VHH binders against Phosphopantothenate--cysteine ligase 2. Designs and how they scored, part 5

Target 1, 323 residues: Phosphopantothenate--cysteine ligase 2, of Oryza sativa subsp. japonica (Rice) (q0j7n5)
Amino acid sequence: MAADPTTGGGEAESFFRAAPPLRDQDRVAGDLADFVARHSGSGGGGRLAGVVCVTSGGTTVPLEQRCVRYIDNFSSGQRGAASTEYFLKAGYAVIFIYRRGSKQPYCRFLPEDSFLDLFELGEESDIQVPESHAAVVKTAIRNYRKAIDEGLLLKLPFTTIFEYLQLLQMVGTAMNCLGRQGMFYLAAAVSDFYVPWESMAKHKIESASGPLNMQLNQVPKMLFILRKQWAPSAFCVSFKLETDPDILLQKAEAALRKYGMNVVVANELANYKDVVVMVTSNGRTTVRRPSKEDDVEEQLIDLLVEMHSEHIMQLNQDVHKLT

## First folded at step 19 (VHH)

Design dd3 (from cc6 with D30S A96V)
Fold by OpenDDE, last read:
Structure dd3 (fold): chain B 323 residues (1-323), chain A 119 residues (1-119)
Amino acid sequence: as target 1 above (323 residues)
Amino acid sequence: EVQLVESGGGVVQPGGSLRLSCAASGFTFSRYVLYWYRQAAGIERELIASIFREKTTKYVDSVKGRFTISRDNSENTMYLQMNSLRAEDTGLYYCVTPYWKEGKWEDVWGQGTLVTVSS
């Protein structure tokens, strides 16, 4: 029985009503509204290719309201971080919705565990960067500062499935005014199951009471709502990750149809850095990394930018036909 | 509760100057984009000026060079300095900001302040 698309809206509303308040909601809303407003109307003579929302990293599912334990849908955020860099390079403004602690744009080549090794103290106790790291660090700083100073990058952090979906709703609806100039690149690993907030234990669940029996509910499918309600004119890209290659493409095609995505990027866990398959209504395109030194995201984003450009142009033709 | 309160309206002669103020409360003022709208009699409301978080500004052509939008984040106040006023500038002036409430974006409007340019 195809889930009645009308039931999806009610489930989503119930989810948001029951969810805990978004931390720093007022600040987030202000920053987001400002960002979107600054980049609105630039589509005529301006250098801006569009505005893209990139989601990155994995969501957590709290087991307690006073959270000590959670279920993690783990993702490093590598895809989203790399893709953000290439979107910025392509002339987009980027809203980066990211998991706290996940990979960040322009930090991919910096040491994770040895951050202090990037620095040394000079003779006068000044902070220095060793020559061996200077080029990488300079490049990172230059690119990052450029994006920030030019107001092209907004970063919105999340941890929980609640925060992620709340941010997605807020950003989705805010970007609606951009119409076809808006893009969504949904590379986050989103939990499929969650504990409803109202039924969630308030405090740490005690192990002394015996085995834990807990039922998880299905997370409402928000992709359809994004495409149909929040930002109907936006170009939407989602990802499908599977461990089983035999079902991957079929699932990607199903997702494309079910949610009305423009593109579903299919990838296998075993080789997602090396190869991806773009699935559209017109067919399949395989994208392969040229070398181990290259990012598959570079070619992927180039193709998506082209597709998005075409998406924008089609609207202009339709408007001209109606006038 | 988010509130915007305009003041500074009045009667002025053509070529005169007026300064409007908008006092804001109930939200993190420094983070938000703010707008001045105006509504002349029998005409739809129009956006005339915008000021962003970083204090960059945008103006419609009809007020460009004559009006200056500014903000003082420490006082939660936005201003509109209006110089070289014309009869066509007559109208009700509104302070506006977008706001997120109960899962929706809404525009918050002040009560408006009346500007009358008359000889």
Scores: ipSAE 0.911, ipTM 0.967, lowest interface PAE 0.4, mean pLDDT 92
Fold by ESMFold2, last read:
Structure dd3 (fold): chain B 323 residues (1-323), chain A 119 residues (1-119)
Amino acid sequence: as target 1 above (323 residues)
Amino acid sequence: EVQLVESGGGVVQPGGSLRLSCAASGFTFSRYVLYWYRQAAGIERELIASIFREKTTKYVDSVKGRFTISRDNSENTMYLQMNSLRAEDTGLYYCVTPYWKEGKWEDVWGQGTLVTVSS
C-alpha cells in the first residue's frame, strides 16, 4: 500500500511548500548545525554511544491562521523526557524536539498544578526548596546544567504539526552526516490529519452560522522519507500505542515492516508505564519495570543503546547504502 | 543571501605569518559552526580547523600549534592566524559553514584566498 517512496515524497514537498515559515528558523538551523558538527567525525570529535533525536509530546492542528482553536493530539511527554535522561546517562548527545509545555528532562517530578509547592519562603524572604525535596532538586539541577553546558542536549520546541514536521525535516537531513551513529526515537504523538494552511480560515471561526464543516487532509507519510531519503543509515525507533491488547503486537509488527523501522516499541495504554514490548525483525523483547518507583525507560534505553551499538558496527549494510 | 568572503592571503617566506579573515553575512553568525579548509593545486580540499558557537576549536595535526582559529561574533568575522608557515601550507584557503535553504542542508563556501609560501 504505502511502500512507494515517490508518493510520500511528492506530498511531503507540497506540505512544506505550503506551510507557514518556521519561527526563528535561522537561529534553530545554526544551533542544530553546530550541535551535529560537534558530535560528528571519527577523528576524535564523535560520541562514544551516538547522537539521538528524541521527539516528545503531542502536535496541534490549528483551525485558524490567527489561531484560537486547534485539534490536539495529547501526550504529556513523559516517555520522551524520561528517555532523554537515560540517553544522556548512557553517553548520548540528544536533540530533544518537544511540545511546548510538555514534561521536560529532569523535571518530571514537578507538580502538575502546584509548582509553588516546590518552594518556601525562609527568613528574610529568601527562596528555598523544602528539605524533603532538596536532594532530588539538587541532582536534577546538576544533571541538567551539565547536559546543557557541555553541549550534550539541544532542545527544539514545537506546538503545531507544521512546526513539528519542519523541525523533523531539518534534524533528519542534518543527522544524515552522522550515518549509523544517529538514532531517531520518535515518541511524539503526531496528528494524522491537518488543515492546509492556504485553505485555513484567517480569523476566529464564527459559531452562529450552525454546524461547522471542515475538510482535513492526511499528513504526508514522513517516516518513509526519513528512512529512505533524509537519514537512511540511522537507527530508527517508533512507538505503537493501543487500547486493545489483542491487536497491539500485530499492529506493531505491521508498522515495523511498513516503515522499515529498526524497532517498534509496543505499548498498551492501560499499563504503558509498567511494560513495553520491543518488536524487531528478529523477534520480541518484553521490558518490565521492577516496581512503581522505577522507570521502564531505564531498561528500555539500555537495550536500545545495545542494539544501536550493533547497528553502528554493521559493515555490510554500510556497503549496500554506498552503492 | 548568505555570503562568506575570505581575505588576507599573499606571498610569505617560510617561517612567516599571515592572518586570514572571513567576513560573513546573511545568517545568524554567532550560532553557526565555522570551518577553514585548504586546497593545494590538484589535491582534494582538507578541513584544517573548526570553531563552534562557544569558541571551542579543533585542528588537524599538521597545523596544531601553528594555526589559531578564532571568531568575533560582534563583527561577524572568523580568523585564521597562521604562524611558522611551511611550503606545504601553500594553497587556496576557504571558509565554510553549513546552511539550511529550501528543505536542504548545503555548505556555503567563500571564493578562497591564496596563500603562497616561497622564498
Scores: ipSAE 0.779, ipTM 0.926, lowest interface PAE 0.7, mean pLDDT 87
Fold by ESMFold2, fold request of step 21:
Structure dd3 (fold): chain B 323 residues (1-323), chain A 119 residues (1-119)
Amino acid sequence: as target 1 above (323 residues)
Amino acid sequence: EVQLVESGGGVVQPGGSLRLSCAASGFTFSRYVLYWYRQAAGIERELIASIFREKTTKYVDSVKGRFTISRDNSENTMYLQMNSLRAEDTGLYYCVTPYWKEGKWEDVWGQGTLVTVSS
């Protein structure tokens, strides 16, 4: 008989075969293999709560191979960067797959347009940090250096949907050996449509002839492949963002079943910094920050860590039923 | 093509020493974790030592204190210094690294070098 015509698997393999090569693939693979090996296996990682892959920021869909224009699924990367800080605080090792130029862990306080506001000229034109920011900057440096120097944070940048999905494949398959200790926290804003590379215009699309019409292909259902093939034992968290609150929870519940996620975090664009709803097979849990000076991610991560800990421990319950 | 080539095996008396080498090519050696495995006749290959890109190391208990893994990134070469050798150390010794190719992680293995501890 002929090979299975499964839509998700076949479309995913076709996507990767046709995609442009990942920039610096050998270096990225080496860094990733080293990181996963460091945090997997026997005994030595006994104080680690787990290993999490956090995706952050938004993908682009290039319109030309020599790209001048692209479709952007915008995300500042605030959710992923803040969550990475809280995962590190909770004792996780973090693989941070992020959009180039998005918010970074421990650097969320940096102004985008006013970077120079963090500095002032002192005596003799010495450069210094204003006293009002000194404590925050010191803490950020200390936490960043700890995460990097202890080998707890690996940062993997992307810009395009092609780069993002190739990194997700590499990381997803690498993390399979972690079993239940692995978590995926898929907070990136990922394009649902793209222009296939080999059918893409090579050069800048000219505007001389009037309106631009293009056909976009649907991005393969990579969440299904991640859950079924790449890392089936991992604890998987995805996000659902809607502008229409009337359909938000319905969409989140549908995504939970469709992809077999452990948690779908539902949020509304208008208030995503203030409140999220965690949707699980056991029901819904609302998480709300106490004040605008707090991060909603603090309690969100605390709850996810608890759920992941129970996920890891699930083997004991199965053994009890056999005895 | 990614290649790992072991050398330095031989026959040695109990209590003796050997130094194994693993010459690597075809990948960015300095970025990769590297392993030594050994295989005695009739049993499964076992991991005995690991070295990470920043040169931290891990060892299995049976070789800890007797074996030392090291790497020279300028020569693309990994080493295993084996001291206080015992009869149970006899076997084929392999160097190994994980490698990403065509959408899959696969371990790359050398051909092995034979260490015999007898006499």
Scores: ipSAE 0.788, ipTM 0.929, lowest interface PAE 0.7, mean pLDDT 87
Fold by OpenDDE, last read:
Structure dd3 (fold): chain B 323 residues (1-323), chain A 119 residues (1-119)
Amino acid sequence: as target 1 above (323 residues)
Amino acid sequence: EVQLVESGGGVVQPGGSLRLSCAASGFTFSRYVLYWYRQAAGIERELIASIFREKTTKYVDSVKGRFTISRDNSENTMYLQMNSLRAEDTGLYYCVTPYWKEGKWEDVWGQGTLVTVSS
């Protein structure tokens, strides 16, 4: 039974209505509207290849409204962070929706626990970077600052499944005016189940002598809504991660059909840094990093940029046929 | 509640100048892109000027070199300096900003201020 597309919309609306208010919603909305407006219409004569929304990291499911405990859908954010760098390099403006504490663009080489080891104090107490790291750090700073100063990177943080989906809705609908110039690169690890906010304990759940019984509801299928309602003309890329390689490609193909994605990137947890499989309506393409020093995302993004370019050109042909 | 209130409209001779103001409230003014629209009689509303958060500006060709959009974030006010006014500039002028409310984007419009350019 094909899930009635009308039922999916109702579930999503109910979800958003019941969700807690997005923290700093007004600021986020202002920043987002400004960003999209600045990059609207540039497709004809300017250097901008497009606008891409990159999602990165994992969502949490709070168990309490005043959250002490949560269920984490863990992701380091490596994929999203790396991909953002390559999109920027390819001439995109990037809206980066990211998990707080996850990996950041141009910061992937920074040690998590030993950040200060990258720095030394000189004789005059100047902060210095060791020569061995200076070139890499300099390049990272340059690229990051360029992206920020030129207004090419907007960062929107999330923690919870509620925040993530609220941001995705805001960004999805905001980018609709970009039509085919818009792209979604959905590399975040999104929880499949959640505790509804209204049924959630307000305070920390107390320790009891017995088991905790809690029901989790299914998260609404927002990818379908993104493709059908929020940004129907945008180029959409999603990811499928599995621990079992035997079901990965089948699931990716199913997701492609079910949600109407342009590309589903299939990867295994065991080797996701080394190899990915792009699944499209036309077939499968395996992408492998050339060496351990290289990012698989470089080749992946190159291919996606080409596909997106073709996607944009198709519109121009349709418009010319109508005129 | 988000509000935009235009002022400064009036009657002016061709070649004259006017300065419009838009007082904003109910949102973080400094974070938002703002627009001036105008509507002449019998014509659809048209975007004529945009000012972004970083105070970069865009204009339609018909007003370039004559109109200047600006903003004062400390006063939550946007301005439109109109010089070398022409008869074709006659119309209602609106201050506009996009706004997110109840799960959707909407444009917030002021009440408008009337500009009449007549000999």
Scores: ipSAE 0.911, ipTM 0.967, lowest interface PAE 0.4, mean pLDDT 92

Design dd3 (from cc6 with D30S A96V)
Fold by OpenDDE, look of step 19:
Structure dd3 (fold): chain B 323 residues (1-323), chain A 119 residues (1-119)
Amino acid sequence: as target 1 above (323 residues)
Amino acid sequence: EVQLVESGGGVVQPGGSLRLSCAASGFTFSRYVLYWYRQAAGIERELIASIFREKTTKYVDSVKGRFTISRDNSENTMYLQMNSLRAEDTGLYYCVTPYWKEGKWEDVWGQGTLVTVSS
């Protein structure tokens, strides 16, 4: 029985109604509206390839409203951070929805636990970067500053599944005006299950009461809603991560059909940095990292940019057929 | 509640000048893009000027060189300086900003201020 697409909308609306308000919603809305407006209409002579929303990192599922405990869908954010750099390089404006504490664009070279090792104090107590790192750091700063100064990068942080989905809704609907020039690159690890806010314990759950029995609800199918309602003309890329390689491609194909994605990037947990498989309606393309020094995302983004370009061009043909 | 209140409209002769103001409240003014729209009698509303957060501006061709949009974030006020006014500039002028409310984007409109250019 094909799930009635009309029922999915109601579930999503109920979810958003019941969710806690997004922190700093007013500021986020302002920044987002400004960003989208600045990059809207440049379809004529402008150098902008498009606007892409990149999601990155993992969502938490709070177990308490005053959250002490949560279920984490862990992701380092490496995929999203790297991809953002390459989209910017390709001439896109990027809305980067990211997990707080996850990897950031142009900061991937920073040590996770030894940030201070990148710096030295000179004789005059000036902060210095060792010569061995100076070139990389300089390049990173240059690229980051350029992206920010030119208004090409908007960063929107999240922690919880509620925040993530609220941001996705806000960004999805805001980008609708961009039509086919809009792209979604959904690389975040999103929880499939959550505790409804209304049923969630207000305070820390105490162990003295015995075993914890908690029911998790399924997260509404927001990808479908993104494709059908929020931004139906946008080019959409999602990721499928599996631990079992035998089911990965089948699941990716199923996801492609189920949610109506343009591309599903299939990857295994064991080698997701080395190899990915792009799944489309036309077939499968394997992308491999050329060397350990290279990013698989570079080639992946190159291919996606080409596909997106084709997606944009198809509009021009349909308009000419209607006239 | 988000509010936009326009003022400064009036009657002016061709070639004259007016300065419109839009007083904003209920949102973080400095973060939002703002628009001036106008509506002439019997004509649809048209966007005529935009000002972004960083004070970058855009104009439609019909007002370029004559109108200047600006903002004072400290006063939560947007302005439209209109010079070299023409009869075709006659209309109701609106201050507009996009706003997120109850899970959707909506444009917030002021009540408008009337500009009449007549000899």
Scores: ipSAE 0.899, ipTM 0.962, lowest interface PAE 0.4, mean pLDDT 92
Fold by OpenDDE, last read:
Structure dd3 (fold): chain B 323 residues (1-323), chain A 119 residues (1-119)
Amino acid sequence: as target 1 above (323 residues)
Amino acid sequence: EVQLVESGGGVVQPGGSLRLSCAASGFTFSRYVLYWYRQAAGIERELIASIFREKTTKYVDSVKGRFTISRDNSENTMYLQMNSLRAEDTGLYYCVTPYWKEGKWEDVWGQGTLVTVSS
């Protein structure tokens, strides 16, 4: 029985209605509206290739409303952070939806656990960067400041599955006005199951002498809604990550058809930094990292930018055929 | 509740000047893009000026060089300085901002202020 596409919309609405309010919703909405408005209409004479929403990192599922314990769908955010850098380099404005504490654009090569090792005290008690890190730090600062100063990067943080999906809805609907110039690069690791907010324990679950029985519901499939309702003209890229290589491509192809994605990027957990497979309606393209010094995301983004350019041009042909 | 209240409209002669104000409440004013729209009699509403968070501005060609949009974030107020007014500038002027409410984007409109340019 084909799941009635009408039932998916109702489930999503129910999810959003039952979810806790988004933290700092007013601020987020203001920042997002401003960002989208600034980059709207630039298609005629401007240097902007498009606007891309990049999602990055993993979602948490809280077990309590006053959350002490949660289920983590872990992702480092490496894919999203790297890809954001290359989209910016390609001339995109980027809305970066990211997990708090995950990897950030232009910070991938900086020490994670030893931030103070980036600094030393000079003879005059001035703060200095060691020579060994100076080049990397300078490059990071330069690129990051450029992106921010030019208004090309908006960062929107999330922690929970609720926040992630709320942000995706807000951004998806905001970007609808961009039509085919909009792109979604959905590299976040999204939880498949969650505890509904209304059924969730309010306080920390007490220790019992027996097992904890908890039912988790399926997270509504928002990708279909994004493609059909929120931003139907946008170019959409999603990711499939599997530990079993034998099922990866089949799942990617199924996802492509089921959700109507333009591209599904298939990768294995064991080598996701080295190789990915782009799955489209036209076939499969394998992308391999040329060397350990390179990012697989560089070539991946180059290919996606070309595909997006073609996607934008198809609109112009249809308009000319109607006049 | 998000509210926008326009003021400063009136009757002016061609070549005259007028300053409109928009008082905002119920949202983080400094974070939002703001717009001036106008509607002449029998004509559809048109966007005429935009001001962003960083106070960068955009204008339609018909008002460029004559109108100046500005904002004071400390007072939650947006302004439209209108110089060299023409008969074609006659209309109802609206302050507008996008707003997220109940899972959708909506434009919030003020009640408008009337500008009449007549000889």
Scores: ipSAE 0.910, ipTM 0.967, lowest interface PAE 0.4, mean pLDDT 92
Fold by OpenDDE, fold request of step 21:
Formats: structure tokens, C-alpha cells, sequence
Structure dd3 (fold): chain B 323 residues (1-323), chain A 119 residues (1-119)
């Protein structure tokens, strides 16, 4: 019995209705609307390759409304951060939906634990960057400032599964006007299970009461909704991460079909930095990092940009056939 | 509640000037893109000018060089300076912004202000 596609929409609606209000929703909405509007219409002759929404990092599942404890679906955000840099390099405008505290574009070189290690005091007590890091820092600053100054990068932070999905909905629907020029690169690690907000404890759960028994509900599958309702014409890329290599490709293929993705990038937890497999309706393409100094994302994004270009061109052919 | 209130419309002779204002409330004005639309009698509404957060602007060709869209974020007010007005500029002028509400994007429209260019 084919799962009634109508049931998925109801679950999603229920989820959003029951979710807490998005923090700073008004500001986020303004920033997003402005960003999309600025980059709308550039498709005819402009320098912009497209607009891509990159999601990055992991979602948390709060256990309490006044959250002290949560379940973390951990992701460093390396994939999303790196990919954002390469999309910008490729001439895209990027909406970067990211986990707070995760890796940021052009900041991947920053140490996780000691920001101060990048700085030293000179003889005159001036803040200096060691020569060993000066080139990297300079390049990073240049690229970052360029992206910001040119209005090519919008950052939207999230922490919780609620915030992530709310942002995805907002961005997905906002980007619908871009049609085929829109791309989604969904590299965030999204929780599969969550505690419904209404059933969630308001305050810190006390440990003195004994073992904690909680029911976690399945997170509604929003990828299908993104593809079918929010942004039907957008080029969509999702990631499948597995610890078991034997099931990875099968799951990726299944996801491709189930959610109607253009590409599913399959990767193993053990080597996701080194190798990924792009799964499409046409087959599989393995992408390998050339060296440890290189990013696998560079080649991956090059291929995706090409595919997206083809996706955009198909629209032009269809319009010409109608006319 | 998000509100946009247009003012400054009136009757002007060809070649004349008007300045329209749009007073905004109920949202973070400085963060939003804002639009001027106009609607002539019997014609669909037309986007004529856009102003973004960074105060960059876009115009349709028919108003380029004649109209200037601006904003004062401290006053939550958008303006449209209209110079060298023509008969074809006659219509209702609307201030518009996109807004997110209840899980959907909607355009918020003011009530409009009437501009009549007549000899």
C-alpha cells in the first residue's frame, strides 16, 4: 500500500503548528526576503549562477522547553562550510542555514578550542597573526568580506530541530520564485526523532525521580515536501550518511526515489572527508579527494554546478517548445 | 500587526512632482525589502521600484531617471520621489513588503494613495 502522500503533509502541518515560535522570526524573514529578492531575476544575463540553500551542522532535540538537556545529532558542519565556499566561488548566492557553533565558511582553519592561538602580541603590544597563518587568514578574510559585501552570503542560525525545519520551510518557500535557478544542498545532520513540544517537560527534569522514560516521535520527512510543495522546480541535493557501508548505496537510491531528489550524496562516517558517491537517476559517480590538502567538496560542487546548469537549461527548452 | 500606510498622493500637472510616503509598523522595517507598486485604471498592478536593506534600488524602465525610491529606517518610512510626472503615471500607488505569517509568505499591501496626473 503506497503511503498516502497526503498523510505526510498533515504530519508536517501538525509539526509546525505545535512547534515553538521561531526565535527572531521577523528578522529572519526580512533578511531572507531581501536576499531572495536581490538575487531574483538575475537568470537572464547576470553573473549569478544561481541561489543555493546550504544546510550545515546538526540539530538538537530539546528534552525540556527550558532546555538544559538535549539529544544532539552531531555534525561538525565541515561539509556545509566547505561547500558554501565552493558555491560562492562558482558564482552562487548562498543561504547558509547552520547550527550555532558549527564550522563556518572561510573559518575552517580556526582552531576549535583556542581562537587566541592565532594571535600573538608584538613588541609594541599590537595584535599580530603569526607569519605561518598570515596567508591563510588573509585569504579567508578577503573571501569572507567579499561574499558579505557583495551580499552573496546569508547566514541563518539554528539549534533545535524545530528551528531547522522552520527555517527550511521559510527558505524553501521563499526560493520557489527562483524556479530552476534555485538549489538546495542539504548537508545538515537532521534528527530522526524528537520530543513534541507540547509533551515536553517545561522545566529541567529531575534525576531524583528515577529513570527517565520518554517517547520520541519520528520527525516528519520534510524532504518530500520541499521537493513537492515548497520548491518543486529547485535542484535538490541531499546527503546520506551511514556507518555501515553495505547499506549506504541502497539507502541513497531509496532516498532518491522516495523524496524525488536530484542527487543523493552517499558517504560513510569513516571516510566522508575523503570519498563520496553521488547517486542520481542516471547512475553513481564516486568523488575522491585528490590529497589531504584538498577538499572533496571542490570536485563535488563542480559536478553539482554542472548538473544544476543542465537543470536550468531544461527550462529554456521547455519554454521554447511551448512557444 | 504589519501595516503599511501610503500618503502624498494628489493631483498634479504633467511635468510636476510628488513625493509619496509609506509609513510602516509592526515589523523590523530596516530588514525588509520594500516595493512600490502602481495600478492604473483597468490595468494590473505593476512593480515600479524596489529598495533593499542596504538601500540599493531597482526601477522599471518606465520610471527610471524620474522616480527615486528611498527609505528612512529611523522613521520606518519609505519614500517615492516622483519627478517629471506623466499622464501614464496616473494610478493608485501601493507600498508593499513580503511578510512571513503562519507558515506562508504573503505580500502586505497598503491601502494605496492616488496619483492623478492631468492637464
Amino acid sequence: as target 1 above (323 residues)
Amino acid sequence: EVQLVESGGGVVQPGGSLRLSCAASGFTFSRYVLYWYRQAAGIERELIASIFREKTTKYVDSVKGRFTISRDNSENTMYLQMNSLRAEDTGLYYCVTPYWKEGKWEDVWGQGTLVTVSS
Scores: ipSAE 0.913, ipTM 0.967, lowest interface PAE 0.4, mean pLDDT 93
Fold by ESMFold2, fold request of step 21:
Structure dd3 (fold): chain B 323 residues (1-323), chain A 119 residues (1-119)
Amino acid sequence: as target 1 above (323 residues)
Amino acid sequence: EVQLVESGGGVVQPGGSLRLSCAASGFTFSRYVLYWYRQAAGIERELIASIFREKTTKYVDSVKGRFTISRDNSENTMYLQMNSLRAEDTGLYYCVTPYWKEGKWEDVWGQGTLVTVSS
């Protein structure tokens, strides 16, 4: 049984019509339009390696319109944050779509529960950074400020599945003008199911009323729509994360074919920092970090940048074939 | 409703100057890239200048050094200072911005202001 292209597009349109308004939509749209325009047409000559949309963190599914409770997909945002740092180092401009409160580029070392350990009081109650952290903090500030000030990093926050998909649509359609120079690196943990806004309880659901029955609808096939409609020429990378390693690679290969991804990165929850498997039409490539002090994302991004460069050059090869 | 309204066009001798204005409303002006386009008779509209949120600019070669795009975010107004005008600069000048509405990116255009360089 195969999805009807008209049904898939119609389901997405219905989803967006029913969704609550995107927070700060006009400001977000302006920032995005400006960012994409600055980087449009930069594919020739190799000066800018590309423009990548990185998605990071996990979506929530609200259970009330005046939300008190939600279903949360787990993701710290480590993959997306680290990868963004390496994409920036490789000369990419990055649109970072991230879950509010998740790990951020250049801030991955921050203690979650001991943030004040990064600070101490000096002689006159001046605030300073302890010497044990000074070099790392200075490097992080410098790299972050450079990325922002040079217009190479745009950060777009989400919390809910509605916000995530609204941002993905906005970014996906905006990046269409970049053609093959655009990449999608879809590392966010995205819900497969949601509560439709119109059927959602308005206020907090009371626990004393007995068992709670809820129907969840399937989220429309947005990766398919992104790949086929919004940015069909872009280089698309998605992720498959499983707790069961026995089915991981099979599911990654199925996702590659189902959505037409260029790469599906497979990883197991227990060891995702140590090893990943890149699944492509050419086979599988295993990437391992050399030690626990290294990021697996360094080699992963190096390989993806190389593959993306080849993807960009496919247009040039088609032109030479015509001559 | 997003609106862009051009003004400042007119008839000018070659070598003269004009300053065009584009008054904007209905969107967060300070966040958006803005463009000037022009259209000469019998020719397609061409992008001639861009100004980004941080006020960096881009120009087509035919106007570099003669035209200056600028913006005043406190007045929601973009400008085009046109110096050393030539006959080929004659045309209808539009201000333009990309806009997100109902799931689509579409450019919003002003009605245009006519510049005539008559020798």
Scores: ipSAE 0.777, ipTM 0.926, lowest interface PAE 0.8, mean pLDDT 87

